# VH-VL binders against 7-cyano-7-deazaguanine synthase (queC): the designs that were tried, part 32

Target 1, 227 residues: 7-cyano-7-deazaguanine synthase (queC), of Persephonella marina (c0qst3)
Amino acid sequence: MKQSSSIIILVSGGMDSAALLWLAKKEFDKVYAVSFDYGQKHRVELDFAKKLTEEAGVEEHFIAEVPHLKGIKGSALTDRSVEIPSEEYPEGPPVTTVPMRNLNFLSIAASFADIYEIENIGIGVHSVDSPYPDCRAEFVSAAEAAINASSVMVAKKKNRITVYTPFLGMTKTDVLRIGLELGVPYEKTYSCYRGTIPPCGECATCRQRIEAFRSVGLEDPWFKKER
Short names: E, the ipSAE of ESMFold2; O, the ipSAE of ESMFold2 at other seeds; V2, 0.75 times the mean of E and O plus 0.25 times the DockQ between their complexes.

## First folded at step 11 (VH-VL; framework fv_anetumab)

Design x_e (from v4x with heavy chain R100P; at its last look DockQ between E and O 0.22; V2 from the best seeds 0.00; counts 0 for: pae O 16.0 > 2, placed apart)
Fold by ESMFold2 at other seeds, look of step 11:
Structure x_e (fold): chain C 227 residues (1-227), chain A 122 residues (1-122), chain B 111 residues (1-111)
Amino acid sequence: as target 1 above (227 residues)
Amino acid sequence: QVELVQSGAEVKKPGESLKISCKGSGYKFTNYWIGWVRQAPGKGLEWMGIIYPDDSDTRYSPSFQGQVTISADKSISTAYLQWSSLKASDTAMYYCARHPGYSWETEAFDIWGQGTLVTVSS
Amino acid sequence: DIALTQPASVSGSPGQSITISCTGTSSDVGTWDYVSWYQQHPGKAPKLMIYEVSKRPSGVSNRFSGSKSGNTASLTISGLQAEDEADYYCSSYTSISTHVVFGGGTKLTVL
């Protein structure tokens, strides 16, 4: 009875959202995508997001601007005066934290879901050890509750909106294995927070990506040894 | 007063068509779902389907899909249940009932019509 | 569709309390608080007695109460009266679409 189903996926162009996109193409009848421009230093990720959604063949790919986040100081992702760190520091939220990023993004995605009567919103969060508060299971549960309490579609037609998080409780390596099995073109994904081409290889996200590939016996397509 | 008034009892033969009605009054008809519920003689309640008259969003129980047509005319605050070819097994009492369209209201069938008895025999 | 299980009958004496059960699945009873209960006297349309598991509409006696544990909802009638003799149906919705299910009904006899 669930075979007539639709989802909107938050797509960043990175590994996790790519794996989610390919999984959603397998699991849902109609797949929409939304990506966000909030002034991040790594805006090139939006170009990769567009290429991924074109290859996956989504119904529509929306680009939403979030201008109020562009001027916020103190985040390495949006403030040009703050350098993107080359090492992870375990104390406190990382300097790459953009205030309430996923809350903003889920609420905007929920507006599309409400208007177009899409029952599912997909986000590629995983691992309980994430340093970002808005990537954790407790955040997802609270956001889903707020979305359903606010939704005109749910109120009117008794549909439910599900925040689809199939990777919760998984490691980066687990998600990579799933994406490899699904045929995700990882050479077309982008993770670098500095926004350089080629990727810097030095920021926390580049290092995590490189290590994930090595843990499954592969080399990151961006950093392969040339013969 | 909030009320659902159904059309009168029907006696029909197998193969005949029939359309019965359910008229709502005393409330904003387009703010509520209208459901149809069958009760065969001596049996329990069976949900047949439901319609949202504002946009005609209609949903059927799998057991009744293709067996009946549910429709509404919001200009006269009326929902309908229709058969193109009646069977003897369609003999039953048929109720309409309203359900709020929004979750901040009562989440149940709060007002029921008086019922329409349909008898199908040769 | 009949997906909710109720006992076929229950009986009690005036002044006693009785409980009618309604057992379903996580998708209709367990996860959501959409369970309702209807009373039907012979020849009459059903009347809403309990909604959202435990809420009473105005005009319904506080002798009627509802609860839920796991996949089983319960209607409790305290201080039984002769006029409580009727059929009782539970109902719920599913989480996929506006698909309503009813229980098979329970005949309450007041001895």
Scores: ipSAE 0.000, ipTM 0.438, lowest interface PAE 16.0, mean pLDDT 83
Fold by ESMFold2, look of step 11:
Structure x_e (fold): chain C 227 residues (1-227), chain A 122 residues (1-122), chain B 111 residues (1-111)
Amino acid sequence: as target 1 above (227 residues)
Amino acid sequence: QVELVQSGAEVKKPGESLKISCKGSGYKFTNYWIGWVRQAPGKGLEWMGIIYPDDSDTRYSPSFQGQVTISADKSISTAYLQWSSLKASDTAMYYCARHPGYSWETEAFDIWGQGTLVTVSS
Amino acid sequence: DIALTQPASVSGSPGQSITISCTGTSSDVGTWDYVSWYQQHPGKAPKLMIYEVSKRPSGVSNRFSGSKSGNTASLTISGLQAEDEADYYCSSYTSISTHVVFGGGTKLTVL
């Protein structure tokens, strides 16, 4: 008899989730993916997520709708009256904060994990001074505890559900190096919060991405000078 | 009164099959994992695999995948370790041990069987 | 695959305290919080002494204590007694694959 290990990965179409997806394909026998439609301005990311999961060869890729988040005003990612900043993040959580985004996403992913008896939930958070509270170790630990307390699978089998966060404590550059070694097709990833094609190049996430490539002696595939 | 009682010592020749048993009593057998641990003569403990008897969810150490079969019969509260074709290198003491899993209980191998000595000689 | 490294042997005199180390690798959150320690006398099955790094099951003497610092877990035996002479194994498991690993074992000799 052959045993199996399984993980469900939160895939946004961005660099960090792509690196996590390729790492998970190396580390786990079965890899599932879930992406979220929460009314974000950059919905094109879902198309990139689909391309990434197809290339990685996941077992299933779920698209979960979260209409609740669409109705919440005050975030630059969901509220058209709030502009996406071109400048550095301010002190405290930025205007691009969707309230409790990762808590919502982890709880939904945990429902899939519980039903499909998947013991691992992967999220590509890294905590080098992240402006988002729900990208920190304290949050991950609390969410894992709540998931395990709620799980029917855990109650029956006394196994556990683990929130797999291999990039916690790493820089964006560290994660990029891992992804490059794993062969992540970064030209098929999308990071821009404005949702433009090509990416805007000026929002905080575009700037971080461009700088990460420069720090390893490369140019971002989206912003290479064309001959 | 919680105990694991293993089948008796075995002396076998290379190429023979063998199935050894581990019977649990004094607790609800289907609520706990049962692991198998090998100890070669003069050597340390080596985890082989683990089973959840209620649904037969079975997991193997990479070193033992395809080398042995772990199974259980929950109707008689018994787990098994079996070989289809023994090798001289299978000579060892084999322990079964109970693991409560993730829970508010002891998260370790808390109850051990007495061991089954398997001798395979050419 | 996580390898746990223990010293091959440790010795001490009656009444002393000794410490046995168990060194592995870290992973983010949780890996070393599921360290357990087992005592094995010659010809006997292993006995659980410590679980979850520092917890003691009922019936285990408070002379046995566990701790960790960084990537190293430690079993400390205070007030060493002749009956403590045995082999000691650390063990850990990871939720990623439910993979269980034992250390190589440490022979404790009471002089």
Scores: ipSAE 0.007, ipTM 0.536, lowest interface PAE 11.5, mean pLDDT 84
ESMFold2 (binder alone), look of step 11: mean pLDDT 91; pTM 0.934

Design x_f (from v4x with heavy chain S103Q; at its last look DockQ between E and O 0.50; V2 from the best seeds 0.00; counts 0 for: pae O 14.3 > 2)
Fold by ESMFold2, look of step 11:
Structure x_f (fold): chain C 227 residues (1-227), chain A 122 residues (1-122), chain B 111 residues (1-111)
Amino acid sequence: as target 1 above (227 residues)
Amino acid sequence: QVELVQSGAEVKKPGESLKISCKGSGYKFTNYWIGWVRQAPGKGLEWMGIIYPDDSDTRYSPSFQGQVTISADKSISTAYLQWSSLKASDTAMYYCARHRGYQWETEAFDIWGQGTLVTVSS
Amino acid sequence: DIALTQPASVSGSPGQSITISCTGTSSDVGTWDYVSWYQQHPGKAPKLMIYEVSKRPSGVSNRFSGSKSGNTASLTISGLQAEDEADYYCSSYTSISTHVVFGGGTKLTVL
């Protein structure tokens, strides 16, 4: 094919979405981004997402609100009465689970893809044993099928929509290596679920990030010691 | 009731230009793709490309990209296939055919034109 | 992109059943149900016989049926008649964009 290709990337401001954004800039002709405000405690991630999309030079960066997820009881990410845990992820879905988060996000991103005739939707999910159900291969396959079944672009036979998940079978460390090779500015990324500046260093995603850097012989830019 | 009517047979010399037509009637022309299919003498069917007349979204087979131009005029329910410079190897029967569009119609080339025979010889 | 593969010819006697195969890939035949079959008599335009793997348009005899298994679609003609002698083409579209592919065609001879 000699036709141009386009993608819309779910950008959270975190390491995985940043690696995906830099990869997409290399692999696709036109790159769009979408970020979500769902009332998460770590809403500061949206400021980092904006910095990343500006540096990468995307065609457009959409901010979509998901108000029905704001204040959902029982999730540490949206319920202020539930503490962000300092321990590692428990066996099974953690208290930081926002119900069907990626399903909501993919459906909204698919609306943008359908309107703008974008063939690909990129999401930076990885690890086949992720504690979040909506980060698994089974979910991605089902979501792609639903998107294609409901798409006007697909119904007109103009194209199909692919959910692009290049990191799905990878570890956090694998994704970090890819991002380092691509030149991702990790000092401009943000991963903390507590939303603090500096990042707390204690929540599961902070610990995963710190360990990923150490496993490649580096220190996390946020926690680098200067002596 | 539903039909595609193509322009008549053409006899041309190498290097000449040609534009053949396919007029749809009995249905909403803008709701369907129109495809062009070539059949050289004694050979099989070859898909050349397809157009959505409502917005002129046009897709070409890799074998025909840059070799022909597919277009449509939705105001007169007509699709076109054209060459800027014919070759002897363009001698073939050319069919237009309707394909599934936006609505709940048949998902195939369900209506075919009668064909336009193009003969290119010196 | 991989073209759809059909046998060059098949033959059968009146009253028999015959099957014509159409083999592609997961991206054109295996994953999607957009396989169609066309009959073409000499000097005439193709006629749609089967669409969406197994559906018949109005006016097509129930002697014509379609099926799919894996990356192979099949057209079955039961109770062969002299008028079934024609060329048969399968078609589908490819995985990347709205592109159509035809098989090479199968000449059916009724002995």
Scores: ipSAE 0.000, ipTM 0.468, lowest interface PAE 13.7, mean pLDDT 84
Fold by ESMFold2 at other seeds, look of step 11:
Structure x_f (fold): chain C 227 residues (1-227), chain A 122 residues (1-122), chain B 111 residues (1-111)
Amino acid sequence: as target 1 above (227 residues)
Amino acid sequence: QVELVQSGAEVKKPGESLKISCKGSGYKFTNYWIGWVRQAPGKGLEWMGIIYPDDSDTRYSPSFQGQVTISADKSISTAYLQWSSLKASDTAMYYCARHRGYQWETEAFDIWGQGTLVTVSS
Amino acid sequence: DIALTQPASVSGSPGQSITISCTGTSSDVGTWDYVSWYQQHPGKAPKLMIYEVSKRPSGVSNRFSGSKSGNTASLTISGLQAEDEADYYCSSYTSISTHVVFGGGTKLTVL
């Protein structure tokens, strides 16, 4: 009669979710993954997410569509008429905000957790001062409470559901160091919000990634000089 | 009245099998976990395991996994604790207890059976 | 290696207040609010006195109260009476694994 620990990880194909995936493979008996197609310009990240989950060896990788987000106007991530910025973020939520993205994602992941009786949901949020409201500790705490209040597994006292956020309070560089120690194949990760191959190197997330690698004495695998 | 009524005291010899029972009444038996707790003579309480009778989801303390079998028959609102071969060290009082399943205010064993004394001697 | 540590015994005189401690770790007592307390008189089944750290079931005297600070939960009995002489156990229930542990128990003697 076996007791086991299991987790479902939100995997985007980026650096933070890759580090979380490798950490979860070390810390949990069974690791599931879910990725979301919400019509983002950088949908190619889903191809990278699949490669990462195949290499990590997850139990199953779900791809969930979020159709109500696919046509949202006014977000640089989903509306082709809105340019993805190269400038520093302004005060308040940036134009790359997709309304309530992580709330949608966590609720869908929670449905899988409830059905499969998975007791942990992992998300790679790492900044308490993120410009996105749905990447902050206060949001995570509120979402966890709502998930537990809604869960049939929890209502039957079989288990509780924990939102696992091991990188909360860390910088991008901190997370990169953890991933390097864990052996994350960063050449198989993708961060560019413009969705180009090669990555654009100009958007805020590309610049943050490049700087994180430089800060640990490395070059970003995508931007290394070869021959 | 909510109650758990356990089967009577047992006197057994080493090597014999035994199955003791815990019958719930006055509540929806399938909505709550039933746990088993051992108390050796002069000793404290030890959690042995817990079962959800609706689907027989059963979880054991590491100390008791493989040593006992916990089961339930929801059609008669009864949980069981079972040994295939008793040892003298199994001499103890055994309690069943209800965990409140759907009430978030009580995360504890709120109703206890009267106990079943099991004595194993040659 | 008991996960929840209680003193083996405590004593007090009638009318006084006493406190029984229950020390665990951040993963059971510190972070989660699933600490409960049970009273057991000789020859009797345990009785739930406190659940979720500080909540009292109906029918339990308000002389019994519970609290938590850091990794230590406490049961306080005010206005101590002779009938309070019993063994007291703390327990933790983790929702992550549906795992229950008891403390080693504390014998309360009323002098």
Scores: ipSAE 0.000, ipTM 0.449, lowest interface PAE 14.3, mean pLDDT 83
ESMFold2 (binder alone), look of step 11: mean pLDDT 92; pTM 0.941

## First folded at step 12 (VH-VL; framework fv_anetumab)

Design y_a (from v4x with heavy chain Y102W W104Y; at its last look DockQ between E and O 0.03; V2 from the best seeds 0.00; counts 0 for: pae O 16.1 > 2, placed apart)
Fold by ESMFold2, look of step 12:
Structure y_a (fold): chain C 227 residues (1-227), chain A 122 residues (1-122), chain B 111 residues (1-111)
Amino acid sequence: as target 1 above (227 residues)
Amino acid sequence: QVELVQSGAEVKKPGESLKISCKGSGYKFTNYWIGWVRQAPGKGLEWMGIIYPDDSDTRYSPSFQGQVTISADKSISTAYLQWSSLKASDTAMYYCARHRGWSYETEAFDIWGQGTLVTVSS
Amino acid sequence: DIALTQPASVSGSPGQSITISCTGTSSDVGTWDYVSWYQQHPGKAPKLMIYEVSKRPSGVSNRFSGSKSGNTASLTISGLQAEDEADYYCSSYTSISTHVVFGGGTKLTVL
């Protein structure tokens, strides 16, 4: 009689969260998922997130709305007056930064973890390649501390909450290799910040994805050349 | 006086059932976990499992899963360890111990019962 | 599959300082900050000596100290006394399954 271990995964529909989802299905007894609608230009990613969680067979997939982030000016992801860059990001936080996005997401995921008594919260950050402040190890440590200080489950001495970050210190290519070994269906993932179908191929995240596939001798399923 | 008081020594034959007890006093029993630890003669400490008496959340060592039952009656501040069919290899000292749980405050067995010696022989 | 390895025995003379090691074989992140140490005299229940690597409960002598380096925790006893002769166990738990693990124990002999 196996004792349960459980995790809730932040699933965006992208490559990193898909790899984390497949890894979590291997490592945990019960896997939950949460995805966020914050008015991002690429909201189609939520459709891909749903397909991924259905294929993985999660216990439940929550869709949480974050209305206070919708239409925040100054971010290329939510402000229609700001263009999605085609070129590599400049030094410092890029124009695609949504203020405190992962802090908002982790706090909401922690509420689900507290209610369902889930002891792990998974997020697919890999700080080596991240330009975003809320994807770094120092952020994750601070968020974990705040979550544990706030948790009713912890106050009742039932468990501690761990923020599970298995990809920390890895590159995009490293994460892709893990996902390929795990059998992630990358044709069912979506990375484009512009939200187009097909993906634009021009934004930074499309370029990173294409290059990651090429670095392992493969073509991105979205951009495969037909024979 | 915070203490855990265990039931007395038991001499049993293989195949018999047994339920031993651990009564907590001097603290709020439902605020802490109670763990059970086995020590075979001349051997080390082995964690068997742990229970949160308030809601009976119970977790077992893989080595003891399905071999014993851990339970609690919070109305009388008492935890139990139970066998349905004893084996000679169950001969050991059994301790109960208080644990604060998996939190930032403390994560250790801070109060121990005196032990219950269980002898199983034909 | 987490194991805590301790030496089977250590010895020292009165007044000496000795160290007992406790080495983990797992890379379970987060559990290693919660190492505890227990003293057990023959025929007696264990007594908590150190928790959270280096903290002492009230009533435990400052001759007992704990430390950690990598995946190895250490219990150091300074100014050895005859009453320190006992078995010593380290303990930790897994971060994923919250299972408690004890080391195999170390018999301390005071010569």
Scores: ipSAE 0.000, ipTM 0.498, lowest interface PAE 13.1, mean pLDDT 83
Fold by ESMFold2 at other seeds, look of step 12:
Structure y_a (fold): chain C 227 residues (1-227), chain A 122 residues (1-122), chain B 111 residues (1-111)
Amino acid sequence: as target 1 above (227 residues)
Amino acid sequence: QVELVQSGAEVKKPGESLKISCKGSGYKFTNYWIGWVRQAPGKGLEWMGIIYPDDSDTRYSPSFQGQVTISADKSISTAYLQWSSLKASDTAMYYCARHRGWSYETEAFDIWGQGTLVTVSS
Amino acid sequence: DIALTQPASVSGSPGQSITISCTGTSSDVGTWDYVSWYQQHPGKAPKLMIYEVSKRPSGVSNRFSGSKSGNTASLTISGLQAEDEADYYCSSYTSISTHVVFGGGTKLTVL
């Protein structure tokens, strides 16, 4: 049923994008990757993204700078005056929300897809545990429609661009289980929003990652005990 | 050519202030970190800290936090290392070094300045 | 506490191979591939020889190679030459912070 064998995926260096990368290598003939520098406090994740794409063997790994997002105030991910939370996420969009992050990223990835005639754009969103509006099915559907309406490749070839979201109905534990079965090198992934090495272990993303490993009977490679 | 050129040798007395410089050329200065490394006479290399000139994100070794100030002026592609009050124990060679790119910020120092000898004698 | 351990000195004859070790912990050397190696001749600035454990920058001789096993990284110099006589430093991130650490240095003497 799959008509195209090429995909470009958004790779952040985290668990979900790593699982998507390994899954895409299994499911598609040509896998491209794109990563974004948008002024995030955890910029070190881009180094992890590069190591993952090198190990997976992608066709090309694009790095796109998004400098206009560097100046966004009010997000704990980009605004140094806003503290990274140590507690569970509160009700509503969390302080770690970068406004319209995935909309910006998908539009840029779509430009690469249009030029390289890539018919699939992969993003590792999952909706069950996500507080973010741009990780939900209604967002994905709207973004896909906008991409197809504006694509020169679609108009020229009369093909469709598919936004590939294989994890959309899953929990973080479900995604981890898939990545383990695929052989994802989780010691080479990075999840901490504070950008520390070692990871801080106390931000919401670190806690979610640690709990996901525990739920499948494993220790997180970053937090396992020495000796 | 990619290079880092440091300011000249300094001879100072204890208690004096000093600011030494490191000018980058031949590359986009704001795309790379600049680190400072100390080498006391006959001793090994000691990392002092690192700065990303684009946004002045600065990280210090615990041994040097509060002892020096690292800064940059991206408009002239220059990083600085500064003391408000020199000690005799600050006598050393000081190197600046470029860290590979924003996507490689943790990997290695690939280009080094020639060094600035600072002598602080009582 | 937070230091990379290197032998103080090593020596070899021209044409021989020599290995310099750099021992840390799982959090700085063992788990991640951030180890780099620097050569420093007397009175000169350090020069990057190896990054990411085993990669060579452009212009570095293939006589220099790097590897890692467990918590120990190694620099190997094959076909020793007189100009290889220098101090060699390993470096990595530390498990305590996001900071860079150097090893104590190894003096290589070519006899």
Scores: ipSAE 0.000, ipTM 0.475, lowest interface PAE 16.1, mean pLDDT 83
ESMFold2 (binder alone), look of step 12: mean pLDDT 89; pTM 0.921

